# VHH binders against Type II restriction enzyme BgcI specificity subunit S.BcgI (bcgIB): the designs that were tried, part 8

Target 1, 341 residues: Type II restriction enzyme BgcI specificity subunit S.BcgI (bcgIB), of Heyndrickxia coagulans (Weizmannia coagulans) (q07606)
Amino acid sequence: MNNLIKYSTFLISDLFDVVIGKTIDGNKAQRNENGTPYITRKATRNGFEFMIDGEKEKLYSGKLPVITIGNETSKPFVQEFHFFTGTKVNICIPKLDLNRNHLLYITTMIENATKMFSYSYTINSTRLKSLKILLPIKGEEPDWDYMNTYISKILSNMEKNFDVQQNDGVSDLRSLKDLSWSQFKMDEIFSINSGVRLTKADMKPGNIPFIGATDSNNGITEFTSSTNASFDGNVLGVNYNGSVVENFYHPYKAVFSDDVKRLKLKNYPNNKHVLLFMKVVILQQKVKYAYGYKFNATRMKEQIILLPTKADGTPDYEFMEQYMMRMENKVVGRTTEKEAD
Below, E stands for the ipSAE of ESMFold2; O stands for the ipSAE of OpenDDE; V2 stands for 0.75 times the mean of E and O plus 0.25 times the DockQ between their complexes.

## First folded at step 1 (VHH)

Design e30 (framework vhh_etentamig_d1; at its last look DockQ between E and O 0.13; V2 from the best seeds 0.00; counts 0 for: pae E 15.1 > 2, placed apart)
Fold by ESMFold2, look of step 2:
Structure e30 (fold): chain B 341 residues (1-341), chain A 124 residues (1-124)
Amino acid sequence: as target 1 above (341 residues)
Amino acid sequence: EVQLLESGGGLVQPGGSLRLSCAASGFTFSSYAMSWVRQAPGKGPEWVSGISGSGGSTYYADSVKGRFTISRDNSKNTLYLQMNSLRAEDTAVYYCAADLSMYWTFESEDYDYRGQGTLVTVSS
C-alpha cells in the first residue's frame, strides 16, 4: 500500500510575523572579527558578510531561530544567532515555537514559491506576507513531526552521501593542495559543552530529538518532551563514549546525552558547511582511539586538527564553507548526471 | 524550568567593587541577548547594560560607562556584571533579564525572563 502525504497551502503571514531589519549601512559597518554577525541581501554564505560592532538599537535580539530573506535575492536563510542586518533584509519570525528543521523545510518551500518574483519584481515584506507555500498536513494543520523527521533524514543522508540540492554562490575553487595548513587545538576552535544525563525511564514522550552516543540515525536514539540544560541546536555533536569520535551536525534543537559533547565554533557563525568540514577533520582522529582509548573531555580539548589558514594564520572558514558547498554540489551533480544518462 | 538566579550583591563602600553573577538554566543561553536592569528605591526600572548572545557586542547606559563591564560565559550559562568605582547612586536591586523584543529596549518591564534580583547597597 502506498503511503500518501497530504499537502495544503499556507500563507507566510499565517506562520510568521514579517518585518524589515533595522539597517546598518555597509559603508558604516565597523568590522570586528569578535563582533556580531552582519546579515545582508547576499545569496551566499547564509547571508553572512562579516562580524561587526553595531548600534545596540539595531541588533536583532528577539526570538530564534528566524528566517532572513533579502529583497533582490529572494534567498531564505535560517539564522540561529542574533545579528545585525543590511538594507532590505526581511526577518520572518515564527508565530509558533518552531525549530531549525521546521524552518529549513519552510526555506525550501519559500524558494519554490518565489519564482514569480524572480522574473520582474523584488520581494518585500508585504509581498512575502502574501506568499503561499505548500506544507505537509496532518488533518488540517501542518505536520511538524513529518517535516522534522524528513529534514533529519536528509541531513543524515547528506553527511553520509552529500545528497543535498546544489548550492549557489560558490566562488572559491582552490584545491586543498594549494592551501596553507596549520595545527589547532580543538579548544581553540570550539566551545565544547557537555550533555546532561537523561535516562530512557525519565523521558516523557514528545518530538524533541534525544542525542545519544550512536553511529546511526544522526545520533537520535529517542524522541522526548523532557528538556534539561543540554537543550541546544546548530551544533556538532561529538561522541565522548560509545561510538567514539563519531559526530553529527544538529541544525535542530535537541537534548544531548552526557555521552555527547556539543561543539560550536568560537570565531565564525555556525553553519552546516563549515561544521560538515569540521566533522570530516574530526573523524580523521578515529583511528587513534580504536584500541580502547576514550575520547574524554581533556583529550577532546587537546586534540590537534589541521585546518586551512589565511595569510594571517587564522582558520580560513570561508574556504571551508565554499569547499563543502562545492563537494555538496559535486554529489548532487553526479546524481543528476547519472539520472540524465 | 527556566531559571535566572542572581548573586553577588551586598553592602560595599563608595569606590568599591562587586561582581554580579546570573546563573541561567532551562533554555539555550547563547541564543538570547541578556541585560542587567536595576531598580533603586522609589524609582522606576533602569536598563544598565546589555550583551549579545555571542558576547561580541556590549552596551552600557551612560551612567555606568567606564565603570561597569558586562560579560557572559556561554559554556557555564552565566552572565556577569563587574561593577567598579561604585557610587551611592548605584544602590539598587539588580536583575538579569532576557530581552523579548525584536530589538533592544530601555523598557525593563518587557522581558520574558527576569530573576528575583540581588541587592547592591553602596553606603559608608
Scores: ipSAE 0.000, ipTM 0.312, lowest interface PAE 15.1, mean pLDDT 76
Fold by OpenDDE, look of step 2:
Formats: C-alpha cells, structure tokens, sequence
Structure e30 (fold): chain B 341 residues (1-341), chain A 124 residues (1-124)
C-alpha cells in the first residue's frame, strides 16, 4: 500500500527565526585557515567563501544547525558551525530542535519554492519570512521522522554510490577561450612545503598512503603507519624528482617523500576543484622539463603558470572551481553541457 | 511578548560572591546567544560575558576573566552569571541581552532583546 505522503504548507517564519547576519566586508577580512568560516551569498560550496579571523562581535554564535540564504542567490545551505557572514545573508534559526537531516530536507523545499527568484528578484528577509514551503505532515504537524529517514536514506545511497558530489549551482558557463589569462609565479599562488625523507627501512606497514615521485596510482607508492612532519591532506603533491612535474590531488591524509612538494593555495580555500584545475595547469609545464631542464625546488617556486584572471588581474578561482564542477558533472552525466570546447 | 528579567543583584562586600539570573520568555531562548552587559555609575557600558546558543562556547571580558562564569539552562529558559571575588569596580547595573550573533556592545539597538537590569553594589 503506497502510503501516500501528505504535504502541507508552512511559513518560514513559523518554523524559523530569520535574521540578517552581521556584515563583514570580505575585502577587509583577514584570511586564516585556522580561523572561522566566512559564509557569503555564494551559491556554491555551502555558502563558504574562506576562513577568517573576524571580530567576535559579528560572529553568529546562536543555535546550530541553521540555514543560511543569500538574498540574491536564494540558495539555502545548512551550517553546522559558528560562522561569520558577508553582506545580505539571511540566517534561519529553527524554532524547534531540528537536526541536519531535517534542515537538508527543508533546504530542498526552499529551493523548490524559490525557483522564481533571481538576481533581479531577490529574496530579502521579508520575503523569506513570508515564503511558503511544502512539508510532509503527520496530522497537522511536519513529519520530522519521515524527513529524517528520507534524507538518511539518500545520504546512505550516495555514500554507497560514487561520491557524486552534486555540484549543484553551476552558474559560470564561460569557456576557457573566453577568459583572460595571466602569468603567475607558483610561489604567488601556492604555499609550497617539502616532503620528508622516509626510507623503506624506517617505514612500518600501515594504512596511511605514502606519496612518492611516481606517475601512477595517484602518487601512492606504499602504505605506512609511520608519520612525520609531511603528514598532510587536501593538498596537491608535485614531483620535483623522479617523474618530474607529475602531480596528484590528495583529499586524504598522507605522508610525502622528500621528492614531492606539497602545494596549497595561498589566497583561496584549498578545495578539490581548484586544485584539480591547478593540476592540469602544472602538467602543461611538463614539456619544459622533459628536455633535460632540471625541475628543482627553486625553479618550482619561480615557475610561471598561466591562470584565468579577473578584470582586476587576480586569479579567477571561482571560474576554476565552476569549470571543474562542470567537468565533473559532465563526467557524471548530470549536466548536458555542449561538448563544443 | 518578549521578556528578559534579571535577578540576583544586591549589596555585597569586596571578595564576596553573587549569582545573577535572567529569565527569558516570549522567544526561542535556545536559538539565541546570550550576554551580560553592565553599566557603572558615571561610566560607559561594558560587555561582560557571552554564551552561545547551545552553551558550548563561553566568552569573557578581560576584566572578569577567571572570576565570573556564564552558564545557561535552555530547559528553563534561564541565563546565569556566577560572580566571584567581587571588586568595587564591579559595581554596576547588569543587563541580560539576547542576540542571534555575538554582538558585544551595550547599545540597546545592538541586541535583539535586553532586560531592565539588576543592580550589583560592591562596597565595604
């Protein structure tokens, strides 16, 4: 008996206290990887822009989890940590004790209800408060158990299936040819850290990937239980010995040989898509070093790379991220992008 | 109607202790970060302490650090301030304030809600 789920309409203001976050100017914000999440009107990455040291007076320190919604983008995101906000970020604080799954379900319903909103027709706090969303009900109340179970099932299935990062929110459709490209030094773009020498004799068997200067298997040459100062993750490993210029992204924690440099972005959040874009950019330099020109640490730092740039001459990280998301979506078959490039 | 009602103030000798309470009603208490702010006679307002909605994070002004402890009971919609080792300079009207953000100013417009205050006098 297909238990027909009944839905009813609820006002956002009935379910949430809605407030505008205290504004931090992102241009003035001090970036710190060990800081606090800075949430903006961004339509991607859960609204996350970068980590900052901000004035504690502007920190959202209320109930968690909450939903943030940018006025212009109208994209709702669940936040599970205290955060700073940019301009025009709405914070929806649950009036009830809701968990992450509940809010994830609600975000979906908000997105469905706000499809009519655009940059030209923004969802301000007043409109948000009056927004009606559909929720499953048990009796006259939202069916919280159903929502929780539903989301749990989806998440479980996603974990079992290919980590299909639903790169929802592709908004940049520019081609590589449509962009301005500029030259940058590697040390301007990346923090470059060395691996550490670890001999086979000193290596104990374990489950931690050891990254060597190989051109295969994502750079993994061994698994070890031995760690050292090179222990790192979410990093681009670039070979400067062995298979020079070859590089791999490591979302996981690994130990790096002294023949591999660890690259992290200096002025943008270290993330999979941008680093994968950078991987390709760096590989383009392989030809230069194939003819006997030695790729050493000093040369690596001084190596010039071409990157897409904004009008102000800074790297267009957002484009890089969006581009790689599109590529990923294409591979996963979720986006019918014109194969024209 | 939103209400914040402070209690527990009074006269105490230097070195003594007091416990302030703030009873909240009319809003979802657990959703808000809570703060104590104070104003001494002839002085400007001063932020004293703050606590996150969940109570997991606490913050203190340097002037009271190590002496005061902020806590909350969300089941009772009550905020507390344990004040130990009180000093003459702690004499002030103490206000309970609610905000969804940790906004550490005294100005009434800076908080979503603020109480009427309770007087603490530290004198020999």
Amino acid sequence: as target 1 above (341 residues)
Amino acid sequence: EVQLLESGGGLVQPGGSLRLSCAASGFTFSSYAMSWVRQAPGKGPEWVSGISGSGGSTYYADSVKGRFTISRDNSKNTLYLQMNSLRAEDTAVYYCAADLSMYWTFESEDYDYRGQGTLVTVSS
Scores: ipSAE 0.014, ipTM 0.304, lowest interface PAE 8.4, mean pLDDT 85
Fold by ESMFold2-Fast, scan of step 1:
Structure e30 (fold): chain B 341 residues (1-341), chain A 124 residues (1-124)
Amino acid sequence: as target 1 above (341 residues)
Amino acid sequence: EVQLLESGGGLVQPGGSLRLSCAASGFTFSSYAMSWVRQAPGKGPEWVSGISGSGGSTYYADSVKGRFTISRDNSKNTLYLQMNSLRAEDTAVYYCAADLSMYWTFESEDYDYRGQGTLVTVSS
């Protein structure tokens, strides 16, 4: 109700130097799991495709963090590690020393500006330089302290809702090629529970996320105070209607659509990193279901996935956790002394 | 203020090994690509090795490939150069350098920040 914060518009070119990344074509990318992030114009996964090796002349090795944004998708992402780029990726390099939280705020404002003006999703470097974003001000300059505090509070509030076991360090540095892999049915790995139908007409406004069968906004379509038997948290939500096979980890409590299945690990504590490893494994099935095959309850239970295994034939959950912790550290600008090289 | 301080140089016999260290301060170390640059007596500077901020990419001049290893410890704000199978031709002052350019260049003299250097002498 009481908004004392003043806002003003700024051109992207006032705040950033905008350049186009030196392209490595995806067909020529040399994949290496111990390599460097390859950032494409994709609208998902922070623009991250996989780790590669590449020529030093094509590695973005300048100031960090930066924002990347693809020409066709117009989706901005914060990059905290040096990276190679695919075709038509813009790099927005801050003119001031800005941190991750500043840039996360800016990406939200870029999305807001793009959303209101785009009858077409195409943005080139010229249009990006001329894009106006709305920022809080202190005097006549952007209020960087406000932006940092705002994002910090949002992240802190999300962390308070985590129900997962955390580990502070990494100690398993094995690569994916060093592992034995075996086949498992999804119902051997996960307890699988259905969401429950809740219509928009029956939803009361509130702060609980409602998860639908969409591939955007982490599956969140609404916020509600209405609950039903699907009210749950610390789960991997997997779409079996709509955007089939798309899936998201939900550390917070949410209400789930009848088009979303809630997965929890049967034989390992539900852990963000293990579930994010499983997210990638499950997404490998997307091609199979792209041709009109539905990922219904029976097919989901019987779906075979490949997982790293211990000598006793059980899944190597400890490896999955450590591997994803290493990947998170590389992508989000955190490294540990045990991450080799 | 960016400060880089090299150490670990000295006199070593051909075929020997040395480990150089560079202590960095005044900037977010993990956000910058780092390089080792050397200057031999009477010669211009030569880029030796480079490492990305995370350590995920490493690059070497052909003259040192297979003998030198660049690494970094971001928790300690320290860059390293492990030098093995040293040759008389490796005799130089070795500089720790931060390149603020968007992409690594061939010319080592165009670095925004370098330290005072540490002398490596490979001789009997």
Scores: ipSAE 0.286, ipTM 0.730, lowest interface PAE 4.2, mean pLDDT 79
ESMFold2 (binder alone), look of step 2: mean pLDDT 80; pTM 0.809

Design e32 (framework vhh_etentamig_d1)
Fold by ESMFold2-Fast, scan of step 1:
Structure e32 (fold): chain B 341 residues (1-341), chain A 123 residues (1-123)
Amino acid sequence: as target 1 above (341 residues)
Amino acid sequence: EVQLLESGGGLVQPGGSLRLSCAASGFTFSDYAMSWVRQAPGKGPEWVSGISGSGDYTYYADSVKGRFTISRDNSKNTLYLQMNSLRAEDTAVYYCAAGDFLYSWESASYDYRGQGTLVTVSS
């Protein structure tokens, strides 16, 4: 029943005092693990960069909680501790006595309103003060009780799934649209090793999975006690014969058919989430290798893939890991912070 | 079966414009990145431009950046290449291909790439 709640628009300046934090330039910030939070214009990690020492005059030591919003990202975050600010961080200080749940609701509404800003448009304090957000009303005022109850219910529903594993270290909330992408050859990204032929006649029964070039049962075709030079684990197994380009992450040790290539990351710790990101990227090549064309070792090494890239021209492995962790958490159903719509 | 059919090529004077089209069938078009690859007489294939399945990400070879625009219409299963400020060096057969990129390696010989469409830039 979606028609029982009335909404109205409110100016940010009617609900908050908007100020710009007193800037400490990131290049001049003095890191100290026992210091005070340093909040930047980042769209990740709640705006949190690291702990610093700073001048008392530049510390935000006013009312808490507050909302911080960076100019470039327009991403709002709730801050519950006093903090220093980097360049171009707006602080929205509530005029009323609002709790964390009220501000979490408001951050969602700010995100909905700021989605109208393009990547070439910055949110400055003047534009932020003039921003209108849509809030539930009771009479002519915002329905603070509804907002508090709504967020409390969401948090309680998340806790009902406490028995299911989730990745608590998710801090990078960037979408695929927020990234630069660049071309990489697969042999620049992966060490690529062949499986080794093992016939059914040479297989003795056992508990070790045998991985064949199939698209079913995670590639497992048999179980054996026989091993050869392909005995390996923590790899992405990619089919280059049979079900070409189909691939599976194998966290366990297995014996791999000569029709399967074993891939490991060269320049980043070989982990499940990055390899699962790579699985999706490699699957995009499926149509290319139709019609009986083989994804053989030479083609695989020279195959170009598109990956998210950092400013220094290297793959953004940290983003790939965080993105897949976030997708896993979405399936599991436990997320502490709501993504922008 | 996967089928790609290129069209829109022709003779054009230097500085002119052409729009190429590629009609795709036999696969879920929106799930796959698409590329334009060209081959000039006596030379190997050169990757020109690529576009993601969603259309949100586009990439260009340095030789065409700022002059060519790749786009797609997923409702019509059609890929486009808008070519502006054409030069004699752009003379080539232009091929449509499914997948991220095609350079001058074994994958450039795909059967489903079709016959291509000839673009001749000359007076």
Scores: ipSAE 0.000, ipTM 0.109, lowest interface PAE 20.5, mean pLDDT 74

Design e34 (framework vhh_etentamig_d1)
Fold by ESMFold2-Fast, scan of step 1:
Structure e34 (fold): chain B 341 residues (1-341), chain A 125 residues (1-125)
Amino acid sequence: as target 1 above (341 residues)
Amino acid sequence: EVQLLESGGGLVQPGGSLRLSCAASGFTFSSYAMSWVRQAPGKGPEWVSGISGSGGSTYYADSVKGRFTISRDNSKNTLYLQMNSLRAEDTAVYYCAKTEVEYEFSGDTIYFDYRGQGTLVTVSS
């Protein structure tokens, strides 16, 4: 029962060649569901945004598997397929012949190092190269066999558990290109409520997440027993100061900073997958609200978003749900065994 | 002698909550970072959460972020883990761990010193 696990620190630069992906801007990306994965700096869905067509000179077609890490999110992901990159995506190419399991273990240790032994929420290539990660050792070397065995056991157990948790109800296979799209104001789609200011000095320790205007840790900056009028759950929390337009779905109850807007669907039950679809749509506004433009209540209410639309002119919420369920299935490893057509 | 005693585990249904406690003795509790480490049947140990000596900084594994809350009471030499929205995959023996760094010419070695019996958490319907 009593265990002592010996670990040593290793520099990322000792284990990986770190390069920046050749950028395709999101607004220039040509979407094609039969194309190639487009990996961005996002903190969710394995960094996967959508499938695109792109120029071969922009494609990462090197050694696989690799780790990708977005500068702004610091979230590492293992990539097993060649991909295009969006803005500020680091690619960590192993110096040794490491398999998927080795890299999955390393992504966990990178995340732990970023959160436990680092002050910074952002990682650039210089910080990434100098990052120390904690790995199990055998003699003076990383214990690769241990890491491989550990992840193999986790994956085999996850396969059984995720068969229950996977989105089995996917039946709508329509492409984004094949849909009718219409303009909607955000206040037609969402009820929009502000968070309420609560200073760290006024917070009592406790078990309730406090959501700030950050792009890391799902927006969670503190845990408190103190509540106010912002105490809420099953919402999309959207930053309008700080990391502006960054947003996170909160299924649990939390207390929200006055720098965070809480969004709920007006005309459809709050569904995780629909809100995650809305997350992507809202993030497409990031460029507009960069460099000092506040995404304040008035601008947020009047913001135009494009949504897939039914023949009757209403948003196609069922499609949004199905599409995100389908994307989530891709991310959690429900890849078809079938080779690409 | 360093002593760590975990408690608070048990059988709980998916979606339920448990609060784990760790009573620490034999060292200056407030001077050390503390962690929670879990080991599921047939798996190696997985780091879950960490907290600085003062309690001013907390850290979480991605798998538990937003569901688990680590805290400490230095006046009582006690570490806590509040676990909400429990899933079958959270089933494990949970250990509290004193975190130590050994500085060497060839590099730093970090030890998670978990010495207690652990506390079993079973999430099952």
Scores: ipSAE 0.000, ipTM 0.118, lowest interface PAE 22.2, mean pLDDT 75

Design e37 (framework vhh_etentamig_d1)
Fold by ESMFold2-Fast, scan of step 1:
Structure e37 (fold): chain B 341 residues (1-341), chain A 125 residues (1-125)
Amino acid sequence: as target 1 above (341 residues)
Amino acid sequence: EVQLLESGGGLVQPGGSLRLSCAASGFTFSSYAMSWVRQAPGKGPEWVSGISGSGGSTYYADSVKGRFTISRDNSKNTLYLQMNSLRAEDTAVYYCARDEYDYEDWSYEDAFDIRGQGTLVTVSS
């Protein structure tokens, strides 16, 4: 299998001017809630520490947006506001007029490139300038339109799957790159139950959603008062026919088509956030089941998925829940008490 | 329900031309990048060409670059592939595909979604 689009390698120094921020030491920073953002080498909270007062000479007041990267953490963040910097923070200033989505795509490529560095290996400005990242191309230049569209779709897809409510129980701030991943069969993780056929002729009008194997309207194709053995809720409905691998979390009770499998967690309390994490993991299998290849019960049970794991090799369900709670809070535009100062 | 219906395939002589069409329904067509994927007998699938949702960006496999042109008409929900200078090696079933994005897998490869039966293109003398 080949990539759908051609890619080429680019040096960071070809795309960005890399400078080191004019340092204000944390112990000398004057905190002011009405001040200017203070960005440090932190691997969390967009590098944001708190708001400070500082000398104009030390303020980054240039082109926006930019990428900031701490030397020890190598974690890139997009900055959309002017800021002061702590020790050992690199600022990557685009040579072209790039928007937030372009830079978010670039941060992902930088993270992939820097995963080759150990925690004891510093990514200083010299090493950052020589860092190579892989980007989609159009002709011989980076395909900026593709990158913008890709990120826009990612953000849109995240928004479609969340209730608009902040979660305030977040305590695990690890990123996806901070984790070990291991293989698990889906039948080790989920109880998998079939929907039950209900024909249109047998369907009476009503208020209960009927879930079909579609990728539209959260899977809802009809509303009925007719029920059968598939009547269920708080499940992940996964299509094994029709829109194969497409899946939706159903917090409400519904009747499920025989083309939809109902999944619940076996070894962790069944909850919205873990199931929404699983939604994305299962969607990673879509390429495998392209070409009208059915995701039937046998294939679904035996399907291998990659999950974050604890040191003992078991799935890190607590992380999955916390991660999705944080993602929901970010989509809503609010921050948790452990992610804000 | 998402539907993708390919048409325009047939028998053509080497050096000839053919235009494939894909009629899309059940989704907001202009919001998705679209691709053409082909599969020759006894071979795996091969990505052929892609186009952004707006039609502003187009991409081609080296094997077809300069010979094939991808285009779309968002007002008609239709994707096209103009195939010129056809060769025996272009013989395949051609599929219309909707591009998919996955925020957990920031890999260099995008998934595509193939729904139809495809359209057979046979290049022979």
Scores: ipSAE 0.000, ipTM 0.108, lowest interface PAE 20.0, mean pLDDT 75

Design e4 (framework vhh_etentamig_d1)
Fold by ESMFold2-Fast, scan of step 1:
Structure e4 (fold): chain B 341 residues (1-341), chain A 125 residues (1-125)
Amino acid sequence: as target 1 above (341 residues)
Amino acid sequence: EVQLLESGGGLVQPGGSLRLSCAASGFTFSDYAMSWVRQAPGKGPEWVSGISGSGDYTYYADSVKGRFTISRDNSKNTLYLQMNSLRAEDTAVYYCARDQTIFGVVEDYYGMDVRGQGTLVTVSS
C-alpha cells in the first residue's frame, strides 16, 4: 500500500541486450555430472536440465549474472554461472552492472508482465525486446538501490532467522588435508554439565524451549515458562540417552532435560561455527555407541576426538571457525569457496 | 557440488494457483526427505510441507493443509509444491530444503542442512 514510491514502465530492450543462446540439441548433449549447466526452455528447475560437456564456442561465457527465458514458457530465471543453452532460450544481458538482487526483482516484474497473457502466449526475442515492465523510479531512471534493498531485506530476514548470514571474515582457506591432527579427550576441550529433570506435569506454558534427548526439531520437545539450574544458552546439547550422540547447537536460552549434556569450550569463546565443527567431530562417534552402548558422563569425558592442531599442540580453533564459516556460506547458496579456489 | 534451485514464484491474485519446483543436483535425491520452508517479510521462517525420500509420506503445516500439495519426481531429481486457493498471508520467499547432514548449519531451527536460493511468491488483489 506504499503510495510514496513512484513507478514507471521500461522496455526490456532499454535495460538488456537480448540474444538467443548458441543451441546444443538435447540428443547431442554429452551428460557429465561434473560438467557445465545446460539451460533449456523449461518452466521449472531454474531452466536447468542437467550438467553437460559441450564445445567452447557454444558456451555462454559472457557477463554474469544474466536472465534466461524460454520462448514457449516465458519463465525468467537468474543465472550466476556460465551455461550451455538448448533450443529457443533467450539470454537477457544487463546493459548496466546489475547484481543478483536487481535481476531477481526484474524476474518478478517480467513474470507480472507475461502472466496477463493467455495460455497460448509465447515469447520470442522480438516480443521480449518489446515487453514493458513496471519498475520503481528515482528521477527518470530505475531505482536500483530500492530494488536491491527490497530483495536484500527479504533474503536477509530468512538468512538471519536460520542463523546462516554470510561471514565476511573468511581469510583461512586451508583444506582439511593440509592440517596436522591430534587426539584430545572431550573433557580437555569442553566443560560438560548435565541437564536437570523437569516433568511435563511441572512445566508451565511459555516461550522458553525445552530440550529433550531427541533427533528431531533441534532437540526441542516443549515450550515452557518454568526454569531450573539447566537454564543456559550458547551451548552444544549432546544426547547421552535416547538418540545417543545426536547433538545440536543452541544459541538461544533453553531448559535442558537430564538426558542432555551441555558442552561449552574451555579455552575458546563459545561460538556457533566452532561448536558446529565439534558437532561433526562428535557425530563420527555414533557407530561406537550403537546397540545400547550408552554415551554416559564418564565415557563422554574420556572420549577421544581428532582436531586440527597448531604447532604448539593446541587445537586450531581459528581454523575450525573459518572452515565452518565457509561451509555456512556454501550452504546458503553463496560462492565463497569458488572465489577462494 | 550440492545445489537446490527453486523456480515458479510470481505475482498471483487471491484464490489463484502457483506450482513451485526445486531442481536438486550433486547428491542422491531419493535418499533424502525434502521440505518447503517460507519466510514472509519481517517474520521468522515457517515450515510449510515435507515429503519422504520415496514420496509415499507427506506432511503439511495446518495453515496450508488442504490447499497445498507436495510431490517429487525422483527420476528427474525434482521437488514440487502445488499451491491452490492462495491467500495474502501466503506471501513469502519459498525455499526448498534437504534433511540435515553432518555439515548442516540450519539444524538449529528445522533439522535441515541445505536450502536453495528461494523463489518469491506475492499474493495481492
Scores: ipSAE 0.000, ipTM 0.104, lowest interface PAE 15.8, mean pLDDT 74

Design e40 (framework vhh_etentamig_d1)
Fold by ESMFold2-Fast, scan of step 1:
Structure e40 (fold): chain B 341 residues (1-341), chain A 129 residues (1-129)
Amino acid sequence: as target 1 above (341 residues)
Amino acid sequence: EVQLLESGGGLVQPGGSLRLSCAASGFTFSSYAMSWVRQAPGKGPEWVSGISGSGGSTYYADSVKGRFTISRDNSKNTLYLQMNSLRAEDTAVYYCAREGSYDFWSGYETLDYYYMDVRGQGTLVTVSS
């Protein structure tokens, strides 16, 4: 309701100048306890390996703070000190004067876009420049004040709750490669219900989100006080016209266009974490429908998806939930030993 | 690098037949599913047919099922579309396209969306009179 925040997508290249660090090969790096930080493509310890002496021509001595991202790991880190780089480390230099909290928010959004579900292993400087991240907006620009306040509040809450909620209920630490995967039809997994047409002429202004078949702003195209039979919440909204196969989790109540299908789990409690896992699984079908092969109700019901499977042949919903809770823990800086990789 | 070169288009009378070819180079052809996509004048693209990397599985749009046959020769890196019983509505530019893999769950690498649908320059098929 009154706590709804508007979001929009931004290209990394709109916000940052992306350059590749001048490489010092790790086996030739001269270690010195009193030297300069050596940042590599590693996914742990802020990318930091050790302190080195290096050729000054190889030093990143520009604007701070910046974000570093290794090509193979795609793990973003905020750097607050000048540093040397190992092989294939991207440096994202902000175009505006952004502080540490702004960049921590941005790293969360980059990690959400790249690391979840193994996308991270294909990032390079060209892909990074073209990467779209979702940011809160004020007018048409990123809401930097909101991002700063949000991170400040998260850090304060972490201090207050340090040591109390470290794992967020996570006990399943299996990787995606530890699992068996099987094929399921979407209608075996989801109840699928259509949105209902509501024209702009029939919409009265208000606070209820209207969800259209778009790939921006979490599907939200308008806010209305008008409702119809599509009024619903705690659903995955999947586009079958417009931006076909794009989908968003809606924890709030909203009115859904007739171009959007509302999905809920049939055989597991309908919850945020499992639905966010399903979001990425459904996006795998994007290319099939790009060429006018309509993702209509009949095709959606019969669409095959791959899911982690228990020994009895049923979907491993508990793993899906635990996996997404682990990803949430990574976003807020809570990590287990296995999550650090 | 990656190239797809279509040929075999032309003018044909209703009820006639044409065979389209697509010569692929710059990648391991047998590792990719392939598709034919067409675009009629003034209309958006329409997916026509697809074939698995091995050639063992084929699929067709309802509008062409029973009339068109997709096939491939992996030894020649060539994709084919045999078009029979042609109708005026089949008039379009026909494109050869490489399909990507979405099985990013089985490994640590996934194909970027931008590399999943490499398309050739097209060949014009006109069904007239």
Scores: ipSAE 0.000, ipTM 0.151, lowest interface PAE 15.5, mean pLDDT 74

